# Designs tried in a protein design chat: VHH binders against DNA N6-methyl methyltransferase (damt-1). Part 18

Target 1, 365 residues: DNA N6-methyl methyltransferase (damt-1), of Caenorhabditis elegans (q09956)
Amino acid sequence: MDTEFAILDEEKYYDSVFKELNLKTRSELYEISSKFMPDSQFEAIKRRGISNRKRKIKETSENSNRMEQMALKIKNVGTELKIFKKKSILDNNLKSRKAAETALNVSIPSASASSEQIIEFQKSESLSNLMSNGMINNWVRCSGDKPGIIENSDGTKFYIPPKSTFHVGDVKDIEQYSRAHDLLFDLIIADPPWFSKSVKRKRTYQMDEEVLDCLDIPVILTHDALIAFWITNRIGIEEEMIERFDKWGMEVVATWKLLKITTQGDPVYDFDNQKHKVPFESLMLAKKKDSMRKFELPENFVFASVPMSVHSHKPPLLDLLRHFGIEFTEPLELFARSLLPSTHSVGYEPFLLQSEHVFTRNISL
Short names: E, the ipSAE of ESMFold2; O, the ipSAE of OpenDDE; V2, 0.75 times the mean of E and O plus 0.25 times the DockQ between their complexes.

## First folded at step 6 (VHH; framework vhh_3k1k_2)

Design y5 (from x1 with S57Y; at its last look DockQ between E and O 0.92; V2 from the best seeds 0.00; counts 0 for: grease 26.3 > 24.2)
Fold by OpenDDE, look of step 6:
Structure y5 (fold): chain B 365 residues (1-365), chain A 127 residues (1-127)
Amino acid sequence: as target 1 above (365 residues)
Amino acid sequence: QVQLVESGGALVQPGGSLRLSCAASGFTFSSYYMRWYRQAPGKEREWVAGIRSSGGYTSYEDSVKGRFTISRDDARNTVYLQMNSLKPEDTAVYYCAAKRVYISTSGYTFVSEYDYWGQGTQVTVSS
């Protein structure tokens, strides 16, 4: 396929997933109308006007230059296609940030013990029924073809995609699960907790990428499986991952980039800031070295999306991969914070972004 | 072989009208986003109008809005540009271009790397 890039409307994606429940994703979560910056900086810009700060032409990395060029193409084409908005609200994304805070203001039970058992439901289930001693130990499956609803004791609703299976707990629990059910995965997507100096994530748990060293990824994969790992922009991280892949008997087949853009199609960060956050994230795709399966994936594919204002949320990749002719029957997401259709998800907060704080009733229907 | 052949270019007076045609062959026309570009002497090529394969959505450069209309006939593999109220500033070589764009129901829009281009047709608006 001669696809150069893709543009994702993530809101539309989730709307499609939950259309049968007459739900819509809260649009506020995607109202990224300006570049990400501290309020102090935003105020300074307002006061000073267009800061003519002469961009010290710092030697942008070859990667940054490429991405900048791609960003321009994406903006142009997206504008032609009327994907992007023309007008921007200059509120330093306050609305979206507030929406994100609300979205994260949910209580999710923790996991304490690993279990191989699967609790299935179709339409609705009580969270209390899924809990033992205040924890969700079992795997939970929405077994129907339609989305399901889990409701907690406070009346908070969680919307579960059809055929979604999730587990609250350590990602390592997947190994036992796999063995117990004689289940192998043909796709793994993972967004590991990368150590970052800049991300003071108020996480209830402190995790770093070392958790990956405790995982036996090959044992849970089909022979012809594809794995996709989100990586940070930390210098040297690609090499580290290559080493990990090698340890797993895996080889990189492609490295894709997610370009984070505003609703106007602009990068959410400038490319020139070596010291600062870049507007893109990398996805490393790998296969087993011994596999004869050829993945006809572009090596350096770029796709753009307006990010959810909730940090660390990644775009859904399944349909993107399907576009390139890759079909999966048993996808798995590690370190999940959200759920996908027909996908196994494991993490400490796998259904965090499934709450009614993320979704609302579609009144237009 | 992929071919785009523009026609309809002419000399017209200001305020006049002209209809350009672009006949396409060698590819699945209905799957392509069709565009018109123009290049005036000494200027860069600029996008004028586009029409999507699905839904017939059209878009225009601001300078031609309300005056130009892009349309397509998929049965004939042809895209058109109706140009009304022509101005001297509209004088240019007009090019037809095709880009494969797929819009999924899942929220993804996929865009091809390459554009197919015609050879262009000359439009001159002069008194």
Scores: ipSAE 0.836, ipTM 0.935, lowest interface PAE 0.3, mean pLDDT 91
Fold by ESMFold2, look of step 6:
Structure y5 (fold): chain B 365 residues (1-365), chain A 127 residues (1-127)
Amino acid sequence: as target 1 above (365 residues)
Amino acid sequence: QVQLVESGGALVQPGGSLRLSCAASGFTFSSYYMRWYRQAPGKEREWVAGIRSSGGYTSYEDSVKGRFTISRDDARNTVYLQMNSLKPEDTAVYYCAAKRVYISTSGYTFVSEYDYWGQGTQVTVSS
């Protein structure tokens, strides 16, 4: 297939998942009409010529030049297809930032214990029935063909995709679950919480990287599985991840880029390498070295999306992979922060973005 | 093998009208985004209008809005450009182009790498 790039309308994806509940995503979450500002004073100081950052500039400039040319192609074609919106009065993304604050203003249990047991429901379930000692210990499955609802005792609702299974807890719990159910996964998507200098004192992110180094990925995979890992743009991280894949007996088959764009189709950061911010994220795809499966994937693919204004969220990949003929029946997300149809998901807050604060009633239906 | 053949280019007076057509073969016409481009003497080729696959959605460059109309007949594998109120600035070779664009129900738009091009048809607006 000669697909050069893709553009994702993430709102349309979620609208299709939840249409049976007459819901759509709150459009404010995607109203990114201004370029992003640097997040911290240290990034601004480093961009004013502090010497350590000049070394990263050279490597970033090469990637940025290739990506800048692709961004122009995406902007031009997307404009012809009328995918992008005309500029409105700019509010420095205030409306979308407020929508993100509201979406995250919900309390859900964090795990402190593991289990292999599954609690199933088809249409609705109360959150209190899923809890013991203030925790969700078990795996939770919406087993119906239609989306489900979990309701808190205070009336707050969470909307769960059909055939979605999730676990609130440590990603290492997947190994016990896989053994207990004799279940192997033919697709893994992971978004590990990589160390970043913009997160100055966060005690838990180092433990998550340790868990990744101790997690025995091959033991939960089918022989012909594909895995996809989101990585940051930190110098050396790609080499580190290649070494992890090699330790797992796996080899990289593709490295894809997500270009983050405004609603007008412009990259969310200028490709000015002096600021050290780039408008893209990388996804490394790998398979087992001894797998005979041939993946007809482009090695260097770019897709663009207006990001949800919640920084913890990555775009859905399942239909992107299906476009390239990737067949899978048991997809798994590790370090999940939202849920997908027919997917197992593990993370400390895997259904946070399923709250009613992310969705609204569909007035056009 | 893909072929695009333009026709209908002519010499017309300012304020006149022309209808260009582009006959397509060698691909599933209904699956393609069809476009018209033009190239004036000494200038770069520029996009003029497009009409999406599977629908009647049309789009136009600002300078031709309200004067030009793109349409397609999927049964005849033909795309048209109706050009009204022609100006000397519209003088150019007009090219038909096709690009595969797939719009999924899950929010993805997939865009192919290559365009197919016709040989062009000359439009001249002069007294």
Scores: ipSAE 0.707, ipTM 0.864, lowest interface PAE 0.4, mean pLDDT 84
ESMFold2 (binder alone), look of step 6: mean pLDDT 79; pTM 0.790

Design y6 (from x1 with T28P F29V S30N S31R; at its last look DockQ between E and O 0.95; V2 from the best seeds 0.84)
Fold by OpenDDE, look of step 6:
Formats: structure tokens, C-alpha cells, sequence
Structure y6 (fold): chain B 365 residues (1-365), chain A 127 residues (1-127)
């Protein structure tokens, strides 16, 4: 396929997932109307007017240059297609930030013990029924073809995608689960907790990428499986991952980039800012070295999306991969903070973003 | 072989009308995002109008809104640009272009790398 890039409407995606429940994602979560910046900087810009700060042409990395060019192309095409808005309210994304705070203001039970047991439900389930001693130890499966609802004692609702299976706990628990159920995964998506000075302050769990060293990924994979790992833009991280892949008997087949854009189609960060975050994230795709399966994936694919204002949320990749002819039946997401249809998800907060604080009733339906 | 052939370009007076045609061969226009571009002397090529494969939705550059209409005849495998109330500023070589754009129900829009281009047709608006 001669696909050069893709543009994702993530809001539309989740709306489609939960259409049977007459739910809609809270649009506020996606109202990224301006570049990400501190309030102090935003105020300064307001006071000074559009600071013509002469872009010191810092030698941008080849990657940054490429991405900048792609960003322009995406903006142009998206504009032609009326995907992007022309005007936006300049509020330094305050509305979306507030929405994110609300979305994250939920209590999710923790797990302390691993279990191989699966509790299945179809329409609704009480969170209390899933809990033992204040923890969710068992795997939980929405076994129906329609989304399900889990409700806690306070009446808070969590919306579960159809055929979603999730486990609250250590990602390593997947190994036991796999063995117990004789289940191998043909797709793994992972967003590991990467060490960053900025993230340490906000994460409930002090985790770093070292957790990956404790995982035996190959033992839970089918022979022809594909794995996809989100990585940071930290210098050297790609090489580190390649080494990890090698340890797992895996080889990189492609490296894709997510371009984070505003609702106007602009990158959420400038590309030339050495000191600042770049507006893109990388996804490394790998297969087993001994697999004869050929993945016809573009090597350097770019897709763009307006990010959810909740930090560390990644876009859904399943349909993107399907577009490129990747057939999978047992997808797994590691370090999950959200759930996907027909997907196993494991993490400490796998259904965090499934609460009613993320979704609202769709009155138009 | 994929080919786009523009026709209909002419010299017209301000306020006049012109209809451009883009005949496609080698692919169906109804499966592609079809576009008109124009390039004036000394200026960059600019997007003018587009018609999507799915649903036939149209979009226009602001400067031509209300004056230009893009349409598609699937039977003739031809895209048209009806240009009304022409202005001297509309003087340019007009190009037809085709791009594969797939819009999924899941929220993804996939855009192909390659564009098919015509050779262009000259439109001159002058008194």
C-alpha cells in the first residue's frame, strides 16, 4: 500500500467503540487548540504579542527535518479535507487540561496477587464482585460482543470494550497467564514507563524501563507475532531497544512516528527546540528473527493525531495495523492505561481511562 | 497507464465563466480524492478545490468559494471545475490531481504518497 501517512480522529475511534452504549468521548479531552507551553510562557506571549523570536536555525536532527516536512504535508492535506479547524480559542488548552484532571480523578483498585482466573461478564458487573480484600486479582473479561459496564460502590461507571480482557497488576503476570491458558499473542503493543525527569514527578508508580528486562516476551508470542513498542525521544533509546529486541530474538521491521498535532493541524511543539519536547513519538515494530513472515510495513510511516489531554495516552493502533494487512487474533497491550476491543490489557491501571469521566452520554443518538 | 488530461482552458473576460474538464484514464475517479490546483505566474501552485471519493463531499479554497464548483461524472470518469465570476486573479495554469484517500469508520484517514497530475490547462482572465 502506497500510504504515506494517516490522520487519526481518536475521538471518533472511541465513539465508534462505545456506540452501542450511546456514549461519546468527552470532546474537551481533545480540545488541543494551541501548542503545549507553560502558563507563564503563554502569558508572556499574550503580553508581548506574537513574539517574532527569530528561530535560531539550530541544526535540527535529520529526523526532525523530515518530520517537519511531513507535518506540513499533513496539515495541508488535512486542511483540504476539512479535518482541521481554522480557528481556535487560545486558552493554553486550559479546558482540555481540566478535563484531563477530571478524567484522572478516579480511584482504581490495585492488585497485589497474581491470578490465572478469569471472571467473565457481558453487560454489567460490580467492581466489588471483582475485588478481594480491596484488590482485583483475577483477570476480567467482557465476553460479549457489546461493550460492558463495571460499576463501583460509589456509582462510578467504567465502560469496557467488547471482548476486552484485562488484568490489574504487574506486566510479568502475563507469562503465567499465557502458560495457564495456553495462549500466545500474535501482537503486542507496549508503552513502557520510560525514565524521564519530567514523568517521575507525576506517576503514581515509580517505574522505569528496567521492567522490560524482567519480561520474557518471546515465550508469550506466536512464531509470527509482531510487537510494537513506544519509545521516548531520548538519545540512545532506539539502540537500547534494538539490543532488547535482539535479546528477545527479535528484529526491527519498521519505526513509525506519531505526530501530535493541534485541532488546527499544527505540531504541539516546535521541532527546533533542543530544550523542549518534540511533537512526535516513535513506535518500533519488530518480529522474530527466525520467522519467515514478511511484514509489508512502511519502514518510516507517520501518522498524526490530536492527543488526548491525558498524558501518556497513546492512540489505538489496531486498525492502523489492519490497514497494512496485519492480521491478528490475540493482541496484547502491556502497561495499559486504557482498554481496546478484543484485546488483552495488563498494567497497574488498565481501565483508568474507561471511566465516566472520559465518556459522556451521547444525546444526539 | 494512468493519465489525467485537462481541457477547457481559455481566454475569458472578467465576470465570465469557464468549465474545465479533467478526463482520467487508468483508474476510476470515484475512488480517488480528485483535486484542482492552479499556478499563477511567479506564484506557487495552490490548491483550489477537491472532491472526495466517499460521499462526494467537496471543499474549496476561500478565494473561490461561491464561484467555483467541483464535480465528478463517474460514467465519463471525468472531474469538472465550473468557474463563474472569473477574476483576473484567477489567471493561472490549472492542474487536475488524483490522490488515494481512504477514510475508515474507525477514525483513520489514510493518504497515499503519490499524486497523479495532469499537464494543466491555461486559464486567462483579461479585459
Amino acid sequence: as target 1 above (365 residues)
Amino acid sequence: QVQLVESGGALVQPGGSLRLSCAASGFPVNRYYMRWYRQAPGKEREWVAGIRSSGGSTSYEDSVKGRFTISRDDARNTVYLQMNSLKPEDTAVYYCAAKRVYISTSGYTFVSEYDYWGQGTQVTVSS
Scores: ipSAE 0.872, ipTM 0.934, lowest interface PAE 0.3, mean pLDDT 91
Fold by ESMFold2, look of step 6:
Structure y6 (fold): chain B 365 residues (1-365), chain A 127 residues (1-127)
Amino acid sequence: as target 1 above (365 residues)
Amino acid sequence: QVQLVESGGALVQPGGSLRLSCAASGFPVNRYYMRWYRQAPGKEREWVAGIRSSGGSTSYEDSVKGRFTISRDDARNTVYLQMNSLKPEDTAVYYCAAKRVYISTSGYTFVSEYDYWGQGTQVTVSS
C-alpha cells in the first residue's frame, strides 16, 4: 500500500449506514467553517480585518512540521477533488454548535448492574421493553441486516446500525460478557475520557485513569488482535500508554494522527499558534507481543476529517483499517458514544448519537 | 514501466485554441486522478485541471474555468486538455500528472504518495 493520507467525509459514512431508513445526518453538525477560537477573539479579528503578517518563525516539534506539510497536501488535493467548500460562514461555527446542542438534548437511561444477557430485535423495539426499573441492564442487539429503530414512550427515536450490539454500563462489564458467551474480540477501539481542564463534565466523559488499569484487556482478545486507543495531546501520555500496553503484554505497532479540518480544508488551529493548541489527535495501535501477525499498516499515517460539532466525537475507523488489509470479525468499541455496524459497543452513553436529533429525512431518496 | 507523454504544445495567437494530449502506459488512466499542471518562467508549478477516476468528475483552477476542458479516453488510455480563448498569461510548460485516488463507500478518499509526471509540452501564447 502506498497510501499517503486519507480524507473522511463522515456524513457520507453515516448516510450510507442509514440509507435504507431514508435518513442522513444533519449537515449542520459538520459545518465547521472557522478555526476554533473564542467568540470575543473572532469578533475582534472580524472588526479589524485579518492581518497579512508573515507567519512568525517558531521552533516547532518534528511532529508538528510533518503535520503542517501534510495539512498543505491535504488542502491542495482535497480542493482539486472538490471535497472542500470555498465559502466560509462568518458565525464562528455558531450554527454547528447550536445543532450539537439540539442533538444532545436527549435523555439516556441510566446504567444498570452488570449483565451478560442479550435482548435481540430485528427491525423495531420499544425502549421500555429494554428497561427494568428505569435502567437498561442487558446487552441489546439489532440482529437484522438493515438498520433498526428503538422508540421511547415519549416518541423519541434512536436509529441502530445493522448487527450492532450495545451495553449501557461500565466498560469492565465486557469481561463477564466475553466469558459468558465464549467471545473474544479481534479488534478493540477505545476512546477513554482522558482528564483535561478543557473537557466538559459528563458522567460518561469523566474517568479516573485508574479504571483503565482495572481492565484485563488481554483476556478478551484473540491472540492476533489489534487494539486502537485514542489519546489526547497531553505531554507524556504516549509514554504512559506504552506502559499500559506493556503491562497488558502488548506493543505499539503504529501511531496515527487525525487532522481536524474546517469545511475549506484548513486545520482547525494554526500549527504555530501562541496557545500551543494542535489541530490533531492521536490513535495508538498495538498488538500482543507474542503475536506473530505482521500488520501491513503505516507506522505514522495521517487522515483528515471535518469533526462533528459534538465534542469528543471520533470518526469511524473500520473501513480505514480494512483499507490496510486489517480483517476482523468481532470489533469492540469501549467508551462508545455512537454505534457502528456489526460492532459491540460499551459505554455510559453508547447510543447517544443515534437519536433522531442527529438525523433527518434524506430528500434525495 | 509507468510513463506519461504529453504532446500538442504549440505557439498560438491570443484567443486561439490548443488540444493537449497525455498518453499513459503502464497503468489505466481511469483508475487514477489525472491532472494537468503548468509552470510559467520564474513561477512555481501550479495545478490547472483534474479528472477523477470515480465518475469522471472534473475540476478546474479558477483562472481557466470555462475556457479549459479536461477529458479522458479510456480506450486509448489518454487524457486531454482542450484549451480555448488562450491568453498570454497561459504561456507555460504544461505537465500531465497522475496520482492514485481510491474513494470508498464509507466516505474515505485514499490518496497515494507517488505522483507520476510527464516531461511537459510548451504552450506559448503571443501577439
Scores: ipSAE 0.729, ipTM 0.875, lowest interface PAE 0.4, mean pLDDT 85
ESMFold2 (binder alone), look of step 6: mean pLDDT 80; pTM 0.798

## First folded at step 7 (VHH; framework vhh_3k1k_2)

Design z1 (from y1 with I103Y; at its last fold request DockQ between E and O 0.76; V2 from the best seeds 0.81)
Fold by ESMFold2, look of step 7:
Structure z1 (fold): chain B 365 residues (1-365), chain A 127 residues (1-127)
Amino acid sequence: as target 1 above (365 residues)
Amino acid sequence: QVQLVESGGALVQPGGSLRLSCAASGFTFSSYYMRWYRQAPGKEREWVAGIRSSGGSTSYEDSVKGRFTISRDDARNTVYLQMNSLKPEDTAVYYCAAKRVYYDSSGYTFVSEYDYWGQGTQVTVSS
């Protein structure tokens, strides 16, 4: 296969999933029309005037040069195909950032105990009926071929993809569930809560890595499974993950890059932005060392998407993997914040982004 | 096996019209994004127009918009460039190109690494 890159329209993905409920995503969540910067920097540039600014030539590395060339190619081809918008709205992405704040302003009942029980519904259900003793600790399955609706006691609606199963809780609960139901997964996608060093937050590296040390990934995998882990851009993280995969008896087969772009097709950060931020995120794909499955995957691959304005949200990967001939019947998402069709999802907020604050009625004029 | 053959290039007076054709073989034509490029003497090759696989959406470089029309006939495996109101600045070798682009129903667009290229046809616009 000679695919060089892909471009994802994430709104189209979710609009397709929820078409039968006459719903669309709220486009504000994807209105990323300028590069990311703090408000103070934006206001300073606005007062100074762009025409008076002298551009500083920045040093680039070989990796940045390759990604810069790919980013230009993606912008050129995407523009020819009319995928990108021409108009930029100079509001420092304020509208999309406010939409994200609204989307995150939802209350999900807590989980304090694990459960292996599956509660199924087809069309609609109240969230209170899905709870156990006032806590949501069950596994919830929308068993119908059509999307479902869950309504909270305060009237907030959540839209659930067909054949999806979700669990509010610690990701380690998957091991008990897997044993209880004799269920192994042939694809795992994970976005772990990597260490975030901040003067104001006092997070520690040990807490982030402890959650990964509690997972025994091999015991829940089929023999020929593929796993895909999102990683941060911290120096040394790839080496650390290679060592962790090795401990799990697994080997890396590919490392892919998600290029985050504006609606105009430009990277959301300059490359080599003083080596603090880059406009891409990395995805490491691995298989069991003794698996006889040969994955026809490019070892390096770039795909681009306008990110949802919710800070930690990652794009759906299932159809990207299918394009490369990866077949799976039991996909699992760990540390989930949104749901996918026919997928098990585990996290403390696995259906957070299924709320009515993310979707709107598809009106016909 | 893959072949793109341009035809229709000619000498024409300013203000005149030409229709270029590009006959394609050796691939599934309906799955390809078809493009026209041009290269004037001493200049780099530049994109002129494109027409998407399925659905027929078209795009044009600004200097030709409103004067040039790209079209395709999938039954004949042929792409066309209708060139009206020709100017001396349009003088160039015109190349047909094909790039595989697949639009997934789930929102992904997959783009191939390489274009297939024709040999080109000369268009000259002179007094």
Scores: ipSAE 0.772, ipTM 0.877, lowest interface PAE 0.3, mean pLDDT 85
Fold by OpenDDE, fold request of step 9:
Structure z1 (fold): chain B 365 residues (1-365), chain A 127 residues (1-127)
Amino acid sequence: as target 1 above (365 residues)
Amino acid sequence: QVQLVESGGALVQPGGSLRLSCAASGFTFSSYYMRWYRQAPGKEREWVAGIRSSGGSTSYEDSVKGRFTISRDDARNTVYLQMNSLKPEDTAVYYCAAKRVYYDSSGYTFVSEYDYWGQGTQVTVSS
């Protein structure tokens, strides 16, 4: 396929997933109208009337240059297609940031014990019914063809995609689950917690990439499986990940990049900030070395999206992979914070972003 | 062989109308995003209008909105640009261009690397 790049409307994706519930994604979560910056800096710029002076692009890495060029192409095409907005209110993304705070202000029950048992529901289920001693220990499956609803004791609703199976707990619990159900996964997507000095991730969990060393990924994979790992832009991480792949008997087949853009199609960060956050994230795709399956994937593919204002949220990749002819029937997401249709998900907060704080009623329907 | 052939360019007076045509061959026309560009002397080539493959939705540059209409006939592998209320500043070589763009129901838009270009047709608006 001669696809050079893709542009994702993530809001549209989730709107489609939950159409049957007459829900839409809260648009404010995607109102990224400017580059992210501290409020103090924003105020300073506002006072000076100086438009963000294009800082002289010091010696950007070859990768940064490539991404910058791609960003321009994406912006141009997206503008022609009227995907991007021309004008937006400049509020330093305050509205979207507030929306994100609200979305994250939900409590997800913890898990204390690993279980391979599956509790199934179709339309609705009480969170209390899923809990034992204040914890969700079992796997939960929305078994219907339509989205389901889980409601907690305070009336908060969580919207579950159709055929979604999720587990609250350690990602390592997937190994027991796999064995118990004789289930192997042909696609794994993972966004591991990466240690970063710069990113004070208010992560409730002191987790770093060392957790990956405790996982036996190959044992839960089909022979011809594809795995996709999000990595940080920290120097050396890519090489470290390659080493991990090697330990798993796997090899990299492609490295894709997500370009995070504003609603106007601009990068959400400058490319030159070696010391700062860059507007892209890398996705490493790998297969088993002994697999003869040939993945016809572009080696350096770029796709762009206006990100949800929730930090570290990743776009849905299933349809992107399908576009490139990747067939899968048992996808798994590790370190999940959200749920996908017909997908197994495991993490400490796998349905965090499924709360009613992320969605609203679609009155037009 | 991929070919795009523009026609219909002419000299017209201000306020006049002109219809451009672009006949395409050598590729699956119906699957392509079709565009018109123009290049005035001493200026860069600029996008004028586009029409998508799916549903035929159209888009325009602001300066031509309300005056120009892009349309397509997939059965004839032809894209058109109806230009009304022409102004001297519309004087340019007009180019037809094709780009493969796929709109997935998931929210992904996939864009191909290659652009097919015509040779252009001269439009001159002068009194």
Scores: ipSAE 0.898, ipTM 0.948, lowest interface PAE 0.3, mean pLDDT 91
ESMFold2 (binder alone), look of step 7: mean pLDDT 80; pTM 0.792
OpenDDE, look of step 7: ipSAE 0.880; ipTM 0.937
ESMFold2, fold request of step 9: ipSAE 0.761, 0.746, 0.713; ipTM 0.881, 0.878, 0.851
ESMFold2 (binder alone), fold request of step 9: mean pLDDT 79, 79, 79; pTM 0.791, 0.788, 0.790
OpenDDE, fold request of step 9: ipSAE 0.895, 0.892; ipTM 0.950, 0.947

